# VHH binders against q9y6x5, part 81

Target 1, 379 residues: q9y6x5
Amino acid sequence: LPPKLLLVSFDGFRADYLKNYEFPHLQNFIKEGVLVEHVKNVFITKTFPNHYSIVTGLYEESHGIVANSMYDAVTKKHFSDSNDKDPFWWNEAVPIWVTNQLQENRSSAAAMWPGTDVPIHDTISSYFMNYNSSVSFEERLNNITMWLNNSNPPVTFATLYWEEPDASGHKYGPEDKENMSRVLKKIDDLIGDLVQRLKMLGLWENLNVIITSDHGMTQCSQDRLINLDSCIDHSYYTLIDLSPVAAILPKINRTEVYNKLKNCSPHMNVYLKEDIPNRFYYQHNDRIQPIILVADEGWTIVLNESSQKLGDHGYDNSLPSMHPFLAAHGPAFHKGYKHSTINIVDIYPMMCHILGLKPHPNNGTFGHTKCLLVDQWCI
Below, E stands for the ipSAE of ESMFold2; O stands for the ipSAE of OpenDDE; V2 stands for 0.75 times the mean of E and O plus 0.25 times the DockQ between their complexes.

## First folded at step 3 (VHH)

Design j14 (framework vhh_8dlx_2; at its last look DockQ between E and O 0.01; V2 from the best seeds 0.00; counts 0 for: pae O 9.4 > 2, placed apart)
Fold by ESMFold2, look of step 5:
Structure j14 (fold): chain B 379 residues (1-379), chain A 125 residues (1-125)
Amino acid sequence: as target 1 above (379 residues)
Amino acid sequence: EVQLVESGGGVVQPGRSLRLSCAASGFTFDDYAMHWVRQAPGKGLEWIGNIYHSGSTFYNPSLKSLVTISRDDSTNTLYLQMNSLRAEDTAIYYCARGYTVYFRSGDYQTKFDYWGKGTLVTVSS
């Protein structure tokens, strides 16, 4: 029988929350499984791009989901959280649930992972929930476990997405110890509920479970604003995305727009597309705009207005504050093993290995995750 | 029943200062961001600013030089300090309870579910 895998994301779970807050249930999960303390995610460190990188093993420039807000100049199409269903945006890659369910006697299930309610290459997850943030974690879990237990052909790959602690991280900021401890305690209780449900249904011993996240969170402040209206008349450009990585489509000569922006703030880097640092792997896609502005950690780009976010993400992916973690448990994984770091793109080839799937060409390195797996020689 | 009661309004000379209060009851005050909003005669609603339980404040940039918002969670009271008042600051001042929804996109939206009756501030010669 083919191995089964449940991939769980708690959005915005910063890696060092594990050291700075109490997680009795998650720590028990880790003790009986594996932990990767830091996962280096992809730039920009935003939700849609990083969730798609996990399931494709590709950098954003290669899978085409380059931001949470995008514009395609050729087709004149716009992408946003409320307008994310057009397969056009997703079709530059093949996510793992598509590859999985096209195998003989396999299906895939999804509870709200980004893209799972879209027919990518004419293939939508075999079982899925349409995205609705009002649906409780318990209902998402009930559907996933029902599908894992009762489907023909069997569900061998399932995804589960939850919006916290990202929403609360934006609201309070990661440094608000009192509010974040309450939020993170609730998250830990949900992890406890997950494990208990899997045990009660007889799934726990034979299901591989990965608990991870897409990015972290950094503290913001009204003292750290970059006001674009002070530097350039916004009639000179179209704003595709604002903060902390602004995507600028010039309406006038690109060099003129660049020159007006390049000295706007010492806390912001301004890049022509061809000058974006190679380490970002964020250049070779038409959806990346001709000019991007990259704020320093904790700085917010605004249009002469306040910001209501006390925490944010999207910054340089070398920043530890942007890094999530990965924990895993199941028959494929060692017990009680800790690993320092992997790249987020490495998760895809590892998952393909666990499921016995041939990975599509990708940017991950299977060797980076070998030590997590019982069937591999470590070193 | 949620209640918000503003006080401290009145007639004040230009250039002077005024402190408004909002007494809150019927809910856990500490759990909410609290807001001040005003409405000048014949104008629409204008958001002044808010304050989180943490004490962090956010202001309408057009009003930032005029106002300071504070809260006392032990007495369930919200305050608005206004300085250097001008005739255009004449308005009914409301306190409001709001909640902000943060979307996975990084966008947010603030909604106001309860309002006080307002207190009139008149800035006159």
Scores: ipSAE 0.321, ipTM 0.706, lowest interface PAE 2.7, mean pLDDT 92
Fold by OpenDDE, second read of step 4:
Structure j14 (fold): chain B 379 residues (1-379), chain A 125 residues (1-125)
Amino acid sequence: as target 1 above (379 residues)
Amino acid sequence: EVQLVESGGGVVQPGRSLRLSCAASGFTFDDYAMHWVRQAPGKGLEWIGNIYHSGSTFYNPSLKSLVTISRDDSTNTLYLQMNSLRAEDTAIYYCARGYTVYFRSGDYQTKFDYWGKGTLVTVSS
């Protein structure tokens, strides 16, 4: 039988939650599998970009999903959470579920993973759910496991997405121990449900399962605000994305806009597009605007409006608070092995290896995950 | 922090050989392709060649017969062997870490995310 892989994402699951809270079900999952304690995600550390990086192995500048909110100056199109179904935005890369179907005549399944309900390169997942936040985890899980078990051609790759603990992290802030304990307990229970379901269906021993996330969460405060209106008139630019990385489209001379912003706050770095630090791999795409503003950790960029968020993400991808984790279980993985860190783009070549797929050109390094895999030599 | 430090430069006579070194630190050296680039006085940057993590090398066709690139992953060191040096080879020599940008067209471009400070090579009689 061909190898099977289920990729699960709990949005906004910060890596150090594993150290600060109890996860009986997840710990059991880890005990019987592997753990990567920290996953360095891609800049910007936002949901759509990072989820697409996981399944393409590409930096954001390469796969073209450079933010949750984007603007293309040539077509005048906008991308947002409420407007994400145009293949135009996704077609700059080939996600693994498409590769899986095209290379091996297999099926892919998806439960609300970003980009899975859009035809990409004229290919859509054989089985998928349209995104609907009101659909329970149970229903998503039931559909995914049904497809994994009963499909022809067989489903060999599946994705499962869940919005927590991200939503709660935004609402409560990651430092709210009382509320976050409750939220994370529920997440652990869902993991328990996942494992139980797989066991009941006889999938547990043969299915490779990866549980990961796209980013972490940092604590925000009303005392840490950067008001752009104090630095520049709104008529001088169009705001494409706001916080914590603002994308600025100047309406006047770019240099003038830059000069007005460069000293706006000591807690914000201002970059011309060509001067964006190389380490971000966030430069070589037309969808990246001429000027970007990057707030320091925990600072929020605002206009003459107050932010209601007590937690946020999207900051420098070198910050530990932005890092998710990765746990995995199945025949491809060792048992009881812990690894310190990988890059989020490394997940793609690993998954391709597990599934026997030839990966598209990508920015991942397969060598970084070799120690997780039973069929590889670990140096 | 990623660091690249070139060494081995100096004044040499025409026809002589010289080996440059680049000491790398702050990253997993054997995971990356490494490049040599030079800049002659008053001229732009000139790509010399690179070596991949696999050990495969690629050279500027104009310089291929005169240069050899190698690496020692055990010491995180990149080397540039230059033979039969000419006055025209006078330049600052840089080592750089490379990465690839992929485009939707299927094309790709090599970029450099980290550079050394360079080492000066002067070929003079």
Scores: ipSAE 0.027, ipTM 0.313, lowest interface PAE 6.5, mean pLDDT 93
Fold by ESMFold2-Fast, scan of step 3:
Structure j14 (fold): chain B 379 residues (1-379), chain A 125 residues (1-125)
Amino acid sequence: as target 1 above (379 residues)
Amino acid sequence: EVQLVESGGGVVQPGRSLRLSCAASGFTFDDYAMHWVRQAPGKGLEWIGNIYHSGSTFYNPSLKSLVTISRDDSTNTLYLQMNSLRAEDTAIYYCARGYTVYFRSGDYQTKFDYWGKGTLVTVSS
């Protein structure tokens, strides 16, 4: 029987939540599996970029999903959460479910993972659900487990995405211990339900399960706003993305726009595309705009308005508040092993190894994850 | 059945203060964000601000210095305190129950599912 892998994402699950709240079900999962305490995500620390980096092993400049809002000047196309189904945006990389379907006689299944309801290089996940935030975790889990048991060719790679705790992190902020405790307890219960469902169906002992996330969350405030309208008039630029990383497309000379912005606030950095720090790996793609603004942690860029976000993400990927974790259980993984840090791009080559797939060229390093795996030596 | 009933409107002189109330019934009041919205004669709706169940308040920046929103969860009542009223503040003031939907992109949208019938405030000398 071919090896099987279920990849689960809880959007916006900051690594430090594990230290500050109780997760009895997740702790039982980790006790008999592995934990990576911090996963260093890619910049920008946002949902679409990081979910695509997990399944391609590529930095954003290489896979082409460079933000949650994008504009292509040549084609005049726009990308957003409500306009994400054009294959054009996704075709700069090959995600693992496509590789899984094209190598051997294998199927993939997906419950809401970003990109899985889009044909990429003319290949769509064998089984998928069109994105709909109103669909319950239970319905997503029911479909995934049905497909894992009742498919020919067999489903060997499955994904499951859940929007929390990201939505509540934005609404309440990560420092609201009362509301975040309630939300995180609910997520822990969903993890318990997942494990019990897999045990009941006889899948648990032979299935590799990874639980991870795309980014963390930091506290924002009405006292930490950067009003872009106080810096520059709207007639000088087109705004492609706003906060906390603003993507600026100049309508006049780029240098003139840069000069109007560069001293606007002590709480943001202004970069010409060519001056973006190399450590971000966020420069070599036409979808990255000529000027980007990067707000300091906890600061929100606004257009003469208040923000109803008490939490946000998208900030510098060196910030621990932006880091998720990774936990895993299954025949490929050691039991009771803790690892400090991996890069989010390292997850892809590890998953390819588990599934016996030849990875496409990628930015991950297999050596960083080998200590998690029973068939590897970790010296 | 959800009901929102505004009160406290009327004629007030420029420079004076006025407090509006909204009595809520038919739902668990402390589970919801509550909003104030106004409509001046011949103009569209203008959002004034909201208050979350936690007590956190968010205001329209153009109105922030002029208004204070508060709530009393023990009496299911929402308040709007207005100071230094001007003729331009003449409007029908609505209490609304709202919820904010946060999308996976981090974008958000405030939606209103129930509205009061409004209370008229006339600022005139």
Scores: ipSAE 0.450, ipTM 0.727, lowest interface PAE 1.9, mean pLDDT 92
ESMFold2 (binder alone), look of step 5: mean pLDDT 81; pTM 0.792
OpenDDE, look of step 5: ipSAE 0.012; ipTM 0.255

Design j15 (framework vhh_8dlx_2)
Fold by ESMFold2-Fast, scan of step 3:
Structure j15 (fold): chain B 379 residues (1-379), chain A 125 residues (1-125)
Amino acid sequence: as target 1 above (379 residues)
Amino acid sequence: EVQLVESGGGVVQPGRSLRLSCAASGFTFDDYAMHWVRQAPGKGLEWIGNIYHSGSTFYNPSLKSLVTISRDDSTNTLYLQMNSLRAEDTAIYYCVRHESYYFKSDWETYYFDYWGKGTLVTVSS
């Protein structure tokens, strides 16, 4: 029978949480599997872009999900319409669940992963849930395991997404040890529930499971605000995205808007699109706006208002605070192996290899993940 | 047609409590984050707080101990509980829907797409 893979994301799980808190269930998972201590994500370090990079192996400028809020200058469409499931936004890449269904006589299943409730290249996951954050982890797990056991053609690729610890990271900030300890302990219990459910259903021994995340989290403060209204009148531009990476669409001359913003704050870099650093791979897409503002770590861009969030992400992807981890267990993976770093785009070609799929052209390097796999030579 | 209708405003004495309601219609209420915003006479808009469809709440630090936001998805109703009312709480209170992109737990990306007409709260002597 074909290999099976379950990809699990805990949103906003900063890599160094593993060193500062106890995770007995996750540590048992790692002991019999592999751990990648840091995953270098793509810029911008936001939920939608990085989740789509995991399943396509592409930088944001290539897959087209360049932010959580977007405007396309060519078609003049906005990614923010209520109940809008327009495949236009997702069609610049082919995610792994589409490839899985089209290359083989196989099904895909999805519990809330970004893009899985949208038809992409006229293909939607065989089994999916419409996004609703009020649905419990237990209900998502019940559906995914039911589909893994009761499908024809068989489900060989499944995804499971959970909003924590991101929501609590924003609310409390990653430095709030009391509240974060409670949240992270609950996540570890959910990992324990996941493993126990898979064992109870006879899935555990033959299923490859990856537990990862899209980004980390950094501490914010009311003392670290950049008030955009102090530098430019809102009548001169349309705001496409705000913080910590602001996407500015000028209503007047671009140079005039740039000059008003250029010296707005010593804690914010202002880029014309063509001047965005090449290392970000964030330039070659119509959805990237003419002016991009990038706040320094821990600084929040606001519009003449206070900010309640004590944690945030979206910052420079070279920052360790923005990095998640990756843990994996299953027949494809070594046991008790620890690896230092991979790029988030490397996950896609590794998953294609495990599933026996031909990857679409991508920015990942299979060689970076070889040491994790039992059927590969380690350099 | 999206509609947000605030109610429960009126004249209240200082030190008293008041609960405002917002009745939502024309959309799937339990899919959206909701905000409360107020405007005192001759002043700018002041954000009070929000509640996500998950039930998670965030508040303006200046108001955190004085207000509670809750929702009842079975009746499509948003609530604002205010305690220890002061003269400076005199304002028009607006119920606001947040446009949330598919991942609606993400605090970092919100815009206000629909506003109610507001309800006046007057804290009198």
Scores: ipSAE 0.000, ipTM 0.191, lowest interface PAE 14.5, mean pLDDT 88

Design j16 (framework vhh_8dlx_2)
Fold by ESMFold2-Fast, scan of step 3:
Structure j16 (fold): chain B 379 residues (1-379), chain A 126 residues (1-126)
Amino acid sequence: as target 1 above (379 residues)
Amino acid sequence: EVQLVESGGGVVQPGRSLRLSCAASGFTFDDYAMHWVRQAPGKGLEWIGNIYHSGSTFYNPSLKSLVTISRDDSTNTLYLQMNSLRAEDTAIYYCAKDHTYYARGSWEVTYGMDVWGKGTLVTVSS
């Protein structure tokens, strides 16, 4: 029987939550599996870009989902999460479910992972749910387990996405211990439900399960605002994305716009596209705007308005607060092994190896994850 | 259905204090920021301030020293405390629900108010 993998994402699960809160169900999962303490995500540290990097192994400039809000200068198209079903935005890469379906005549199943309800290179996930935030974790899990047991050709790759703790991280901020404790306990209980369901259905012993996230969360404040209207008039530019990475499309001379922004705030870096630091791998795509503004950690860019976010992400990917973790269990993984750090782009070639798929060219390095796997040498 | 009902208005003497209430139903009250807005006779809408789901407040700078906004999430009630009332404070006072929500891995902040109460009249008269 072919190897099977379930990839689970809890959006916005900051790595150091594991050290500051109790997770009895997750700790039981890790005890007989592996833990990667920090996953270094891609820049910008936002949901759509990082979820697509996990399943393609590519930096954002390469896979084309460069933000949650985008503008393509060549085609003059606009992207937001309300119109994410246009295949145009997703076609610059081949995600793992497409590779899985095309290489081995296998099926894929998806409960709301970004991109799975969109035909990409004329291929949509064999089984999928259209995004609806009102659908419970239980219903998503019911569909995934049904498809894992009752599919022809067999489902070998399945994904499950959950919005928490990101929604609560934004709402309360990660420093609100009372509210975050409640939210994180609920997530741990959902992990317990997941394991119990897989055991009850006879799937647990032969299924590889990865639990990860796309980014972390940092505390924001009304005392840490950058008012862009104090820097430049609205008539000089079109705003493509605002905070904490602002994407600026000039309506006048680019140099004039840059000069108005360059020294406006000590808590914001202003880059012409060609001057964006190489370490971000965020330059070579038409959807990256001529000027980007990068706020310092915990600072929010606003337009003469207050911010309702008490927590946010999107900041520099070198910041530990932006890092998620990765935990895994199953026949492919060692038991009781802890690893310090991998890059988020390394997850894709590891998953391809587990499934026996040939990966598309990617930015990940298989060597970074081989110590997690029983069929590999760790030396 | 989403509903907001203001109460506590009436006639009050200059220099006195008054507390307005807004009872919310039909939505998860503690998930939303709430606003107070007023309209004096023959004038436009004036924003007073808001209170976030966290309890943090942001006020119109011209009114900050005169008002306090608070909320009780256990009773789905929003409050506006007003002190040192003047004749210029005579207005219809509205509570309003903020138009913010979480959208598919993105905290979608749409700036605006989507549901308003019918208002409560405050008359400051000697």
Scores: ipSAE 0.017, ipTM 0.341, lowest interface PAE 6.4, mean pLDDT 89

Design j17 (framework vhh_8dlx_2)
Fold by ESMFold2-Fast, scan of step 3:
Structure j17 (fold): chain B 379 residues (1-379), chain A 125 residues (1-125)
Amino acid sequence: as target 1 above (379 residues)
Amino acid sequence: EVQLVESGGGVVQPGRSLRLSCAASGFTFDDYAMHWVRQAPGKGLEWIGNIYHSGSTFYNPSLKSLVTISRDDSTNTLYLQMNSLRAEDTAIYYCARVGKTYYFRGDWETKFDYWGKGTLVTVSS
């Protein structure tokens, strides 16, 4: 039987939630598997970019999903909720489900992972659900497990995406212990449901399962706002993305726009594209705008308005508050092993190894994940 | 039948205080966050602050020391207390309700679903 892998994402699951709340089901999963305490994600620390980095092993400048809102300077196309299924946006990389379908006679299955309802390089996930936030976790799980057991060619790679705790993290903020405790307990119960369903269907002993996330969450406040309208008039630029990383397309000379913005707030860094720090790996793509504004942790960029977000993400990827975790269980993984840190781009080559796939060129380092795997030696 | 009706505007002299009221009807008032927004002549909308259903308040940092927002859930009334009024505070003041928040593409959007018609405050000697 070919090896099988289920990749599960709970959006916005900050790594230190594991230290501050009880997760009995996740703890049992980890006891018989592995835990990576911190995953250093890619910049910007947003949902679409990091989910695509997990499945491609590439920095955002390389895979082309550089934000949740984008403009391509070469083609003059805008990425929005009305055209997020245009393959153009996703075609700068080859995600693992495409590789899985093309290198072997295998199928992929997807419950709402970003990009899986899009034909990428003329290949769409063999089984998929169109994105709809109203579809329950149980319905997503039922479809994934049905496809894992009842597919020809066999489903060897499956993905499952869930919007929490990100949605509640935004609504309540991560410091709201009462509301976050309730939400995180519900997530732990969903993990229990997942394990139980896989056991009942006879999948558990032979399936590799990864539970991870794309980013963390930090507390925001109406006392920490940066009002762009106080510094620059809308006639000087087109706003491509706002907060906490603003993407500015100048309508006049770039230097003039830069000079209007550079002293706007002590809680925001203003970069010309070529001056973006190399450590971000966020420069070499036509979808990265000529001027990028990066707010300090917990600060929100606004246009003469309030923010309803009590929590947010997108901030500097060196911040621990932006880091998710990774837990895994299955025949490929050691039991009871804890690892401190990996890069989010390292997940892709590890998954390719588990599935026996040749990875496309990527920014991950297989050596960083070797200690998790039973068939490998650590560096 | 959701209605928001602002009152308490008028002409006021610089340096004085003014309290605006917003009477809400047609919905369960204590379930919603309520906002105050103003628009000065020839300018865009400026957010003043909000009060959540929990009673927690947040203000535009530039206005925090000058305004207080409160609510009386027993009478379905929202208040804006303004102190040390200046000519720059001349504006139409709107009461607004935050509608259902929705989650799409890993982000939240904020929308006001109902607005009052506004009350004019003129600060002049």
Scores: ipSAE 0.014, ipTM 0.272, lowest interface PAE 7.6, mean pLDDT 89

Design j18 (framework vhh_8dlx_2)
Fold by ESMFold2-Fast, scan of step 3:
Structure j18 (fold): chain B 379 residues (1-379), chain A 122 residues (1-122)
Amino acid sequence: as target 1 above (379 residues)
Amino acid sequence: EVQLVESGGGVVQPGRSLRLSCAASGFTFDDYAMHWVRQAPGKGLEWIGNIYHSGSTFYNPSLKSLVTISRDDSTNTLYLQMNSLRAEDTAIYYCAKTYYFRGDWETYFDYWGKGTLVTVSS
C-alpha cells in the first residue's frame, strides 16, 4: 500500500546516446512515463560523488564524497576502493534509504548502489549486496524484485546499479558507433528484462521506477595527454587523484608547487583551493586538496606514460557530454511528458516527495521536478 | 598473497618472434583485466595493451600490428606474443593487474610482477 520506488542507475549513460542510437524498450518505458533529456550533475563528474548526490540532494563539498580517491587532511585517512566501507567517509550526509528506514517503519533494498553496503549513521540498507562487479544484472534484478515482493516491513525504496555503459565507454570511447551500438542495445534489452520481470511479478502498475545515470562520457585520445612529470618532480607533492581532475597535496610550500604547475599545459587549469570557481560548489571540505588541476574536455593527465582510456568523465559539469538523462514511469509520474533539464541534486527532494519522507536540508529545488508529477501543478 | 610472475624473456635476434607469460595467483584471475607494460633502459613506462575478463583486447596504437595479448583462465596465465622484434623492443616487460571500480577504471596498477628482460640484439 505505501508508495514504492525503484531507482536504477546505468553508469556513464551519456544523454546524447538517446539521440544517436535506438532504444525500443526505453522508448516504450518513456511513452507511458516521463523523460528529462539532460541532468546537470555535480562537479567532479565521477561515479561515487554523483551517486551520493542523487540520494542526498547535496553538492560534493557538503556530502563529503568529493572524488573516487580522497585524502582527509584532518584525520589523515585515505579513501580508496579497499577502504570505501569505512563509515567515516559517508557520515557527512544522510542518504534517502537511511531516512526511509528511520522516519517510516519501512525497509530499503540495494543492489550495489555506492554506499548501500556501509552503515551510515549506524544504519545500513535493510537488504543489500556487497559490491562485486562479477555479479550479473539478472542476479541483481532477482534480488531486488524478491525483496520488493517479500519483505516485512515492506521495502518502499530500492536501488539497482549497473556498471555499463561506463566500462565500454572507457574502453571504446563514446564516438565508436559500432561498438557502442552493440553495448547500448544490450542495455536496452536489460531495460526490457526489467519491465518484463516487474510485470510478471505484478509490481509494474504500482511501482515508481526511475532510470538515470551519474554522468556521461567524452572521447579521449593518445594525442591529448598532459604529462604532469614534465612540469613538476614527484618529490614535491603527494598525488591523491590523477585524471581528469588531479588532487595535489604539496610536500613543500604550496605556492612553489602552484608556480611549477600553473603554466604546465594550455589544456589544464590549475587552482589553489580558494580560487576554485564558485559554480563548481567544490571548495568547502577538508577532503578537497590544496591544489586542484582540471583538464579540458577530452584531455587526460598522465605520469610519463600513455593512457589506456579512449573515453573518460570527471570533467566540468557544464559540459553536455558529462550529462546523463532521467526517465521515469509509475503512478507518481505523468505519461508522455518530456522535460529539458534538471539538476542532479533535484532528484532527492522529488524522491522524498514520492515516498512521503521529510527531506534533510539539501541543495535541490522541488519546483524543478514538480512538472513530472501527477499530484503537482507546473507553475 | 597476490603474485604475478613473468617469464619467457631472454636474448632474441632482430626479426624473430617471442612469447612472454605471466603466471597469476592469489586472486580470482578471470575477474580482472590484465595489462602488459614495458620499460626500455633509461626510458619511462610504456603501456602495451590489456585484455578484459571477456577476452576483449585494447592495444597501444603504436604497437598494435606487432603484439597480441591473450589469456588462459583455466591456468591463470596471461600471454604477450611479439612479432618482428626490433632493437627498440629491448626492455623489461611487466605483467600488471588492475580492476574496474564502479564506473571508473583503476588508473593505477594494483600489483606488478618483477618483470622479465627482453634483449633484442644479434
Scores: ipSAE 0.017, ipTM 0.321, lowest interface PAE 5.9, mean pLDDT 88

